# Designs tried in a protein design chat: VHH binders against q9p7j3. Part 110

Target 1, 174 residues: q9p7j3
Amino acid sequence: MILPLFPETQVHVFVYENVSNCAAIHEQLISQNPIYDYAFLDAATILYKKQVYSAIIRALEDRRDEQMKTKTIHSEVILSLSPKTEISSAFRQFSMTKKSKNIVVVKIDSKLTEEEEFERLDKLVEGNRVEFSDEELQKLIDFKVLKKNYKLDPSTLENPLASILSSIALRGYS
Short names: E, the ipSAE of ESMFold2; O, the ipSAE of OpenDDE; V2, 0.75 times the mean of E and O plus 0.25 times the DockQ between their complexes.

## First folded at step 7 (VHH)

Design t7 (framework vhh_8emy_2)
Fold by ESMFold2-Fast, scan of step 7:
Structure t7 (fold): chain B 174 residues (1-174), chain A 118 residues (1-118)
Amino acid sequence: as target 1 above (174 residues)
Amino acid sequence: QVQLQESGGGLVQPGSSLRLSCAASGFTFSNYWMHWVRQAPGKGPEWVSSIYTSGGSTNYATSVKGRFSISRDNPSKTLYLQMNSLRPEDSAVYYCARDFFGSSEDYRGQGTQVTVSS
């Protein structure tokens, strides 16, 4: 994927459904295994491709401007999904957990092609890869989780895209 | 064995300052994000502040922003919280906690009591 503001940055996004080894993946994340240097998101929290892209762009802007609040660009993506500047709550809201069943995986600055990353991730993730599309994401979303994470009211719930994107872009300023 | 030992709490007047310390042992301190979390009587735990591995990035709860400063000294394996302009509502037991990439707080210390009263 080519981002207009960051054309030299390689970005890959993968979606897996029916993942059976989330507990094992979570264990690798807590052990700081460098093989797992990705942003592992719970798909229950992601409704649109633009939601993920907006978080990636915000994280890359923060890196460009030397304003990153987290250790890695991948953790900065997770933080950037949150409408708040509070880091631990952002990770609890959006990161995959041992109980997750469907995940979205983001890789930034890969030295590998998309196909090579896919081959690598297929060895790490025991699930079914699906297309990164709004159609597939909408099958995996949990609207109660989405509503809570973005504090959506009844007026925004029926057309939440603009509200979600504004929350990501304005994180810490509203 | 992982250990986190807080110190520096006490009884102070409103408007006073305190500096809390947390001594870490039994793990590679520089590989972990560190948090300060507090718990007032009858309340659940409230996150106060975070600092990342190198100390180059910090974050604060809105209730303490501008008054508290978190810092760390990786060579001495110590976490600090400088608390200025203390208010009665800051009264709580303050805990040092470690966190790997926000995946969860996997260990907390024993806590140090801070009481702010006239």
Scores: ipSAE 0.000, ipTM 0.117, lowest interface PAE 15.9, mean pLDDT 83

Design t8 (framework vhh_8emy_2)
Fold by ESMFold2-Fast, scan of step 7:
Structure t8 (fold): chain B 174 residues (1-174), chain A 118 residues (1-118)
Amino acid sequence: as target 1 above (174 residues)
Amino acid sequence: QVQLQESGGGLVQPGSSLRLSCAASGFTFSNYWMHWVRQAPGKGPEWVSSIYTSGGSTNYATSVKGRFSISRDNPSKTLYLQMNSLRPEDSAVYYCARDFLGSSEDYRGQGTQVTVSS
């Protein structure tokens, strides 16, 4: 996908369900293996496509403005999903863990087509690819996790999109 | 035992063509991106071209685009670089390199020397 605010930046987002090798992927991430240079998110934390895109846009804005708090654009996406500016808290809340079963994978600055990235990721991820859509994400979300991460109450839970997007835009004020 | 063996280099005049080959063994060739990288005397390595696992996608450095063509034959486990309209600045040792995900090479061959001069 091309983002209107960043037309030169290629962005790909993939969703995998029933992933059996999250522990192996996690070990590669903590070892900083460059072939795993993606943002690996726990799908239990993602409800909407717009949630992911808002975090990507915020990370790209921070990179443009030389305000990144993390070492890579992909880690900055993970930080940008959090309503707080604490790096360790954001990673604990949104990153894939050894126990994750469903994941969302973000690649920024790829010169590859979406199909070529699928073939690369299929070599790393042992799971089933599904469409990056609100419908598929809603099958994988854990509302208990979502409520806790964004501090949602009953008045926002039926339509949490605006609250989530506001939290991403206003990180640093909670 | 991973092996990449380049061949086809030599001394040619400006404007000539050469075809380089790289014979791969000891691994599943069709699972890897392949790259051509060159290094001229006194300079660091310069990426020349890349080809996707199936051969369906290729990329070129701007300095060689339109003159060089990368291809692969997965059944014979061979990578090729067709070099046309050669220039003196193309003189270098040319290396074949493998890359599992297309992000960084993990093995490189011993190279083949290309010299373009009259």
Scores: ipSAE 0.000, ipTM 0.138, lowest interface PAE 15.9, mean pLDDT 83

Design t9 (framework vhh_8emy_2)
Fold by ESMFold2-Fast, scan of step 7:
Structure t9 (fold): chain B 174 residues (1-174), chain A 118 residues (1-118)
Amino acid sequence: as target 1 above (174 residues)
Amino acid sequence: QVQLQESGGGLVQPGSSLRLSCAASGFTFSNYWMHWVRQAPGKGPEWVSSIYTSGGSTNYATSVKGRFSISRDNPSKTLYLQMNSLRPEDSAVYYCARDFYGSDEDYRGQGTQVTVSS
């Protein structure tokens, strides 16, 4: 995908369900194995494609403006999903854990085509790849997690998109 | 092989200061975010502060903001927590934690006890 304000930046997003090796992946992320240089998100936290894209755009803006708070663009995507700029809280809220079952994987600045990234990730992730679509994400979301992360009240839960996007855009001011 | 060793705790009076240290070994310290977490008797663990790999970005729990300061010295592989204006509510065992992705506190030290009482 090509973002209008970042036309030179390649972005790939992958979704995996029923992942059996999250603990092994987590160990590779902790050791900072460069093969695992992706943003690994817990799918329980992601309801919309636009939620992920908004975080990607914010991370790219922070990189452009030399305002990144984390070590990599992929870490910055994770931070950017949070309504606040508390780095540790953002990672606890949105990152894949050893106990995750479904994950969303983001790759920015890939040197590979989307198909080549699929082949690479399919060897790293022991799960079933599904389409990155609102329909598939809605099957994997945990609404209790979503409510907690974005501090949603019951009245906004049926239509949370605008609240989520506003939280990402107003990060640091709310 | 990964080791985190906290020190610097003690019994102090309200309004006092303490500096905690955490000596890290068995991993490339400069590649990891570091955290301070505390646990008071009968309470769950409470996150206190985090510091980015280079030391350029720091975050604090609202309960300690303005009183505590986190820092790191990558060459000596040491994490610090400067605690000023200590209150009885700050009494807890303080743990140093390594957590790159923040989702699981995989490595904690043995902890150092801080007691603030009259």
Scores: ipSAE 0.005, ipTM 0.209, lowest interface PAE 11.2, mean pLDDT 82

## First folded at step 8 (VHH; framework vhh_6qgx_2)

Design u1 (at its last look DockQ between E and O 0.72; V2 from the best seeds 0.00; counts 0 for: pae E 7.8 > 2)
Fold by OpenDDE, look of step 9:
Structure u1 (fold): chain B 174 residues (1-174), chain A 124 residues (1-124)
Amino acid sequence: as target 1 above (174 residues)
Amino acid sequence: QVQLVESGGGLVQAGGSLRLSCAASGRTFSGYAMAWFRRAPGKEREFVAAISWRGGSTFYTDSVKGRFTISRDHAKNTVSLQMNSLRPEDTAVYYCAAEPGYALFDTASEYDYWGQGTRVTVSA
């Protein structure tokens, strides 16, 4: 996939449900295994495609402007999902944990086709791939977690997408 | 809710230039990506250009690349479209649009707010 704002950057997003080896993947991430050079997100925290893409765009803009707060573009994506500036908070809020069952996986700067990237990732993730769509994401979301992460209240629940995207965009700004 | 008002349209000769402006009202302009669309006579509305919330990222439809430039002023709550080397085929009503977050899409359905439009006519 090519993003209009970044036509020279190829991005792939995958969704897995019923993943049995999240703990193993998490250990590889902690050890900084280069084979696991992805952003692994807990699907329970993701409600919209636009939420993921907005985080990706912000991360790419940060990189372009040499203003990344984290060490890698993929970690920056995780940070970019959060309305908070604290990296540790962002990771606790949105990153895959050992207890995760469903995940969203993001690859930036891929040199492979979507299918080729999937074949690689499929060797790492033991789960069922589902479509990256709002419909499928809505089946996996934990609304309690979502509300907590973005501090959604009755006034913002009327349009949660707008609130989420605004939170992502305005992080670190007045 | 955001209100958008376009200005700057008019009649111009082919090869000429025109600058459109869109003023946003309300508290929520900050945090919105902005875009320009246009509808030519007898044609469907089409995407022209978009700019991210930060204003540092832009993308354009192919037919206007190198000729049009989208920009925004956060302090003034405005977005502009500088149109150079205008062609008769650029004749259209131009609409300003806004979406929350970043400029992710070139499809009209992804934008929540629209202006009333400003007419641009380019004569041969």
Scores: ipSAE 0.555, ipTM 0.802, lowest interface PAE 1.3, mean pLDDT 92
Fold by ESMFold2, look of step 8:
Structure u1 (fold): chain B 174 residues (1-174), chain A 124 residues (1-124)
Amino acid sequence: as target 1 above (174 residues)
Amino acid sequence: QVQLVESGGGLVQAGGSLRLSCAASGRTFSGYAMAWFRRAPGKEREFVAAISWRGGSTFYTDSVKGRFTISRDHAKNTVSLQMNSLRPEDTAVYYCAAEPGYALFDTASEYDYWGQGTRVTVSA
């Protein structure tokens, strides 16, 4: 898919539920295996498609502006989900862990169609692909985790999307 | 009360220029993208241009690329649309809009705040 702000950059986003091999994937990520060059996110932290797209755009904006804080564009997406600037806390809060059950997977700078990228990814992930949609994400979210990660209180819980999206755009500027 | 107020519309001959301005009041739009939409007589509202919070990321509908420039001024809490090389097809009511985060797509339903519009008429 193409986001209008970065029209020459192809991105793909996949969602898997009931993933049985997160520990094995995590080992490959630590080993920096290039076959696993994706952003692997814990789906318990993602409620909206726009949350993921905004993090992607923020990462791409920072890459263009030579302001990336992490080594890869995919690690930058993980940082960009966070309202805070500390890299280690962003990874702790949003990355897939060995114990994750459901994941969101992002590929940036893909040279493949969505189907071709899925065929590669499906060899790596032992789980069931579901649609990348707000409806499916809502089934996988942990609202307690979401509230903690974005410090949502009763006043922001009525419309958490605006608060979450503005936090992503403002990180480091407010 | 929160308001977006457009100004700078008017009547102009084809090939001419106008600058539209949108002033925001009643809240800061920190972390919001801003956009311009337009509605021609008998047509649906269509996307024109959007600009990110920091002002470094913009995109335009194809028909205005190279002719229109969106910009914003955080100190004045304004967004502007410089419209050059105007054509009769640009005749419309132009609306300012705001959405949280980045302008991800070109759909009006994603924008939370809207102005009342300013009329631009381009005569042949």
Scores: ipSAE 0.547, ipTM 0.808, lowest interface PAE 1.8, mean pLDDT 90
ESMFold2 (binder alone), look of step 8: mean pLDDT 82; pTM 0.851
OpenDDE, look of step 8: ipSAE 0.468; ipTM 0.765
ESMFold2, look of step 9: ipSAE 0.015; ipTM 0.471
ESMFold2 (binder alone), look of step 9: mean pLDDT 82; pTM 0.852

Design u10 (at its last look DockQ between E and O 0.78; V2 from the best seeds 0.00; counts 0 for: pae E 5.7 > 2)
Fold by OpenDDE, look of step 8:
Structure u10 (fold): chain B 174 residues (1-174), chain A 124 residues (1-124)
Amino acid sequence: as target 1 above (174 residues)
Amino acid sequence: QVQLVESGGGLVQAGGSLRLSCAASGFTFSSYAMAWFRRAPGKEREFVAAISWRGGSTFYTDSVKGRFTISRDHAKNTVSLQMNSLRPEDTAVYYCAAEPGYALFDTASEYDYWGQGTRVTVSA
C-alpha cells in the first residue's frame, strides 16, 4: 500500500496466526540475515491497524528528518510502537519472541506487489495468514500485555485507541 | 465533550484570500492528525488537506496544491487553512476533522471528529 504522506514509499503489513517457527525466525533476525529484512511484531501487543500505521509513519518521518534512533527503518518501526525511548525496552515490549505464536510483519520500501511480497514472506513464515484488520487483531491481542506496555488503567481502557496513540505520539515529548 | 469549531469563512472575489481556523477541544489535540474537507453544492465531501500530529508533514489534494497551506498551533489547539488565489470552484462548506495518531489518510471514514463547517463562497 501507499501512504499519502509518503507516496514514493511502498509498505506492506501481514498478519500470521499459529506460527510454528518463530524461534527459527528469531535466530535469523539475531544473525541479521538480510532475507529477513522485516519488522516482526508480536501480535499479542497489537490491537489496532492504526497503531501499526502510526508507528510506520513516525518511523518514516524520523528517517526523512534524519532523526532515527535505531539502525534500520524496521527497527525504528518497533521503537515507534513504544511509549518508552529505550530501544531495548521497545523490542522487549513489541518485537516477536521465540515464544510468539501470532505475529504482525511489516515491510518498508518494498519493490514488490503485496502478492509478490506475500509469496516471498510465506517461504519464511510457517503459519496461517489472516486479514490485517482490527477484527482479526482483536482476536490475537493479550490485554494483559497491552495494558502493561501502554500503562492502561480503567479510565483509559474506555478508549484504548486514543490512549495508545497518545502514548506513541508523546514518546520523547513528555 | 469533543468540539471542533470552524471560523473564517465568507464571501470573497476570485483571486482573493481567506484564512480558515478550527478550534479543537475535548480531546488530546497533540495526538491527532488534523485535516480539512469540503463539500461543494451538489457534490460529495472531498479531502482538501491534512497535517501530521507534529506538523512536520502535510499533503493536499491536487487542485489546491500551491494555493492552500495547512498549519497547526499546539499551544492554541487550532488548525488553520490559508487559502490563496481562490477560484469559484473552491466554493464549498469547509469542515475540520481529526484523526487519531500518525495514520493520515485522505478518506473521511478514518476521521473520528468533525466540525459543523464554515461556508466559503468565491465569486467570479
Scores: ipSAE 0.638, ipTM 0.832, lowest interface PAE 1.1, mean pLDDT 94
Fold by ESMFold2, look of step 8:
Structure u10 (fold): chain B 174 residues (1-174), chain A 124 residues (1-124)
Amino acid sequence: as target 1 above (174 residues)
Amino acid sequence: QVQLVESGGGLVQAGGSLRLSCAASGFTFSSYAMAWFRRAPGKEREFVAAISWRGGSTFYTDSVKGRFTISRDHAKNTVSLQMNSLRPEDTAVYYCAAEPGYALFDTASEYDYWGQGTRVTVSA
């Protein structure tokens, strides 16, 4: 997929449910194994496609403007989901953990088609791929986690999208 | 609560210029991407230009590149479209649209907030 604002940057997003090997993947990420160069997110924290795309856009804008706070574009996506500026807090809140069951996986700067990238990723993830869609994401979300991560109250919880996306856009610009 | 109000449309001869403006209210302007779309008679709306929520990225449909410039003004909560070297095929109703920093800026279905439109007619 090519984002209109970044026409030379190919992005792929995959969603897996019922993943049995998150602990093994996590070990590879800690070891900085280059074949695991993706952003692995806990799907319990992701309700909307727009949430993921907004984080991707923010990360890409920060890279272009030399304003990245983390070492890689994929870690920058994880930071960009957070309303807070602390890197460790963002990773705790949004990254896949050893206990995660469902994940969202982002590849930025892919030189592969979606099918080719999936073939590589499918060798790494033991789970069932589902469509990257709001319909599938809302089956996997944990609303208690979402509310805590973005400090949503009852008035925003009915339609939280704008509040979440504003948090992503405005982090660090107060 | 969200309101987008376009202005600046009118009749102009080919080769002329117009500046469209869109006043935005009812939301935090700096957290939204802004776009212009247009609808020619008998056609579907088509993308013209978009600007990112922080103003650092712009994108244009090929037929307007080099002639149109999108910009935004945080102090006035406005987005503008400067239209130079106008051609008869630019004749359309122009719509302002807003969406929180979304990646698919060139697709009308990705925008939930729309103005009423302002008519631009370019005569030969």
Scores: ipSAE 0.172, ipTM 0.578, lowest interface PAE 5.7, mean pLDDT 87
ESMFold2 (binder alone), look of step 8: mean pLDDT 85; pTM 0.870

Design u2 (at its last look DockQ between E and O 0.67; V2 from the best seeds 0.00; counts 0 for: pae E 3.9 > 2)
Fold by OpenDDE, look of step 8:
Structure u2 (fold): chain B 174 residues (1-174), chain A 124 residues (1-124)
Amino acid sequence: as target 1 above (174 residues)
Amino acid sequence: QVQLVESGGGLVQAGGSLRLSCAASGRTFSSYAMAWFRRAPGKEREFVAAISWRGGSTFYTDSVKGRFTISRDHAKNTVSLQMNSLRPEDTAVYYCAAEPGYALFPTASEYDYWGQGTRVTVSA
């Protein structure tokens, strides 16, 4: 898809459940294999589409303004999900791990259609693609992890989205 | 929930200027993308301008580019629309809208909160 604020940048987001080869993918990421040039997120930490898109927008704005804190746009997306400024913390909080079963995959600066990108990514991920929707994300979320990552309490749990987006937006500004 | 209150509308002659303001309630203003929409008599509501949550990105409909400027003040929880070189076709009720985080700016359905509107009339 094309974001209105960034018409020259194509973004694709995919969701996979029951992924059997997260450990293998993780090894490729550690070795910085360019074929795996994506942001691989643990779906257990993602509750809303807007959470992901907000992180993407922030990362793109940071890149535009030459204010990126990480080396790559995809790592910046991971950082942008976090209310913490520490890169290592952000990765521990939101990045796919060897033990992950469900993942959200983000591609920025794609030159391919969504279908073409899917075919490419499908060769790397051994799992079932599901719709990128709030409904599907809600099935994959770990609320314990979510509450921990964003320090949600009973009052903020009534409207988790607002609290999450505030945390994302205010990182480094509070 | 967020409450939005527009102000600054009125009657102005063609070629004149007007500045609209929208005050937002709440403490999480910085997490909202903000937009202006308008509805002319007998026409559907249309997108005018939007600004990102941090204020670093703006988006305009073609007909107002170069004439209108959207801005926001995080300290005051306000978004403004500076309208210059106004034309009779700019006559409409102008609405302030807010959307948490990411938004498809030209799409009204992406905005969760709306103001009551302020009327702008541009005479020939």
Scores: ipSAE 0.331, ipTM 0.679, lowest interface PAE 2.5, mean pLDDT 92
Fold by ESMFold2, look of step 8:
Structure u2 (fold): chain B 174 residues (1-174), chain A 124 residues (1-124)
Amino acid sequence: as target 1 above (174 residues)
Amino acid sequence: QVQLVESGGGLVQAGGSLRLSCAASGRTFSSYAMAWFRRAPGKEREFVAAISWRGGSTFYTDSVKGRFTISRDHAKNTVSLQMNSLRPEDTAVYYCAAEPGYALFPTASEYDYWGQGTRVTVSA
């Protein structure tokens, strides 16, 4: 997938359900193993495709403008999901943990086709790939977590998309 | 709820210039990406240009690159499209559109809010 604002950047997004090896993946991420250079997100925090793409766009804009706050573009995506500026809070709230069961995986700057990237990722993740779609994401979300992470109230819970996207866009500016 | 109103359309000779304006009202206009689309007679709406909510990122369809410039003014809550070197094929109704957050794709279905349109006619 190529985003119009960043036409030279290849992006892939994968969703896995029923992942049995999140603890092992987490250990590899802490060790900074370059084979695991992806953004691993907890699917319990992701309701919309636009949520993920907005975080990717923000991370890419910050890289272009030399305003990144984290070490890699993939860690910047995790930060970009957060309405808050504190890096540690963003990772606690959105990153995959040892306890995660379903994940969203983002690869930026891929030199591979989607199929080739999937073949590589599938060797690392023990789980079942599902479609990256709002329909599938809705099955995996934890609405209690979503409400807490974005401070949603009854007036926004019915249609939270605009509130969530505005939070991603306005982090650090409002 | 974001409301959009376009202005600045009219009749202009080929080679001329025209500036469109879109006035926006709503609670969170500053968090919205803005775009211009156009619809020529007998055709579907086509993407023209988009600008990010901060104004630092712009994107144009190939046929208008170098001729059209999108810009925004946060103090006035407006977005503008400066159209130079106009051609008869630019004749269309031009629509302002808004999407919360960052602009993702140049497709009309991604935009929730639309103006009523302003007509631009470029005569030979």
Scores: ipSAE 0.311, ipTM 0.676, lowest interface PAE 3.9, mean pLDDT 87
ESMFold2 (binder alone), look of step 8: mean pLDDT 82; pTM 0.852

Design u3 (at its last look DockQ between E and O 0.66; V2 from the best seeds 0.00; counts 0 for: pae E 2.5 > 2)
Fold by ESMFold2, look of step 8:
Structure u3 (fold): chain B 174 residues (1-174), chain A 124 residues (1-124)
Amino acid sequence: as target 1 above (174 residues)
Amino acid sequence: QVQLVESGGGLVQAGGSLRLSCAASGRTFTSYAMAWFRRAPGKEREFVAAISWRGGSTFYTDSVKGRFTISRDHAKNTVSLQMNSLRPEDTAVYYCAAEPGYALFDTASEYDYWGQGTRVTVSA
């Protein structure tokens, strides 16, 4: 997948449900195993495709402008989902944990087709792949978590997408 | 209600220039990406250019690259399209559009707010 703002950067996003080995994946991420160089997100925190794409674009902009705050582009995606600047809280709120059961996985700067990247990732994740779509994400979201993470209230609940996308864009500018 | 209002269209000879402007009435879009689309007679709207909310990221359809420049002025709450080296093929109604955050895609269905359009006619 190519996003028009960064036409030389290939991105893949995968969604898995009923993942049985999140604890094992988590340990590999802590150990910084380069085979696991992806952003592993808890699907309970992701409601929209645009939420993920906006975080990817924010991370890519910050890399281009030499303003990244984290060590890798994938960790920068995790930070970029957060409305707050604190790195540790962004990871606690959006990253896959040992307790996660559904995940969204992002690969940036891929040299592979989607099918090739999937074959590689599928060796690492023990779960069922589903489509990266708003319909599937809606089935996996925890609305209480989403509302807490973005401080959504009745004024934003009719169309929470705009509020969430604005939070991602404005982080650190007000 | 809040509206996007385009201006600056008109008749120009091939090779000439025009500058389109789009102003938001009664609302600021400081956290919105802005885009221009165009519609030639008998065709569907097609993407022209987009600019992210801070103005740091832009992209263009291939046929206008190098000739058109999108820019924005947050103080005036406007976006502009400078169109140089105009060709008869650029003849269309030009529409301003907005969506929250970043301009993620070049498809019209992804944009929440639209203007009524301004006509540009380029004569041979």
Scores: ipSAE 0.464, ipTM 0.769, lowest interface PAE 2.5, mean pLDDT 89
Fold by OpenDDE, look of step 8:
Structure u3 (fold): chain B 174 residues (1-174), chain A 124 residues (1-124)
Amino acid sequence: as target 1 above (174 residues)
Amino acid sequence: QVQLVESGGGLVQAGGSLRLSCAASGRTFTSYAMAWFRRAPGKEREFVAAISWRGGSTFYTDSVKGRFTISRDHAKNTVSLQMNSLRPEDTAVYYCAAEPGYALFDTASEYDYWGQGTRVTVSA
């Protein structure tokens, strides 16, 4: 995938359900294994494609402008999902945990086709790939977690996308 | 709900300049990516330019690169299109569009809100 704002940067997003080895993946991430150079997100926290894309674009803009708050572009994506400025909070809110069952995986600066990247990632993730779509994401979301992460109330739940994106956009500005 | 109102259209000679403006309603302007589209007589609506919600990133259709500049003013909840070196082929109704989020697309179906349009006519 090529984003119009970043034509020289290839991005891939994958969704897996019923992942059995999240704990093992998590250990590799802690050890900073370069083979696991992805952003691993808990799907329970993601409701929309645009939520993910917004985080990606924000991270890329931050990198372009030399304003990243984290060490890697993938960690910056995780931070960019959060309405909070604290990196630790962002990771607790959105990053895959050892208890996760469904995940969203983001790759930035890929030199591979989507299929090639999938083959690579498929060796790391033991689960079922599903379509990256709002429909599939809605099946995996935990609304309790979503409400907590973005402080959604009955009024904002009428249009949760707008509220979520506003929270992302306003991070560090309010 | 977001309402968009375009202004600034008119008749101009080839080589001339025109500045379009789009006013957005609501308090969440910062949360929207903004774009300009246009529809020439007998043609389909086409993408012209877009700007990210922060305003730091833009992209244009090839035919307007170097001539058109999209910008936004968050304080005024407006997006503008500065059109220089206008050509007869730029004649069209220009539409302002808004997309919830940071992700920008050059496809009309990705934009949820549209203005009524403003007519730009460039004479030879």
Scores: ipSAE 0.526, ipTM 0.791, lowest interface PAE 1.3, mean pLDDT 93
ESMFold2 (binder alone), look of step 8: mean pLDDT 82; pTM 0.855

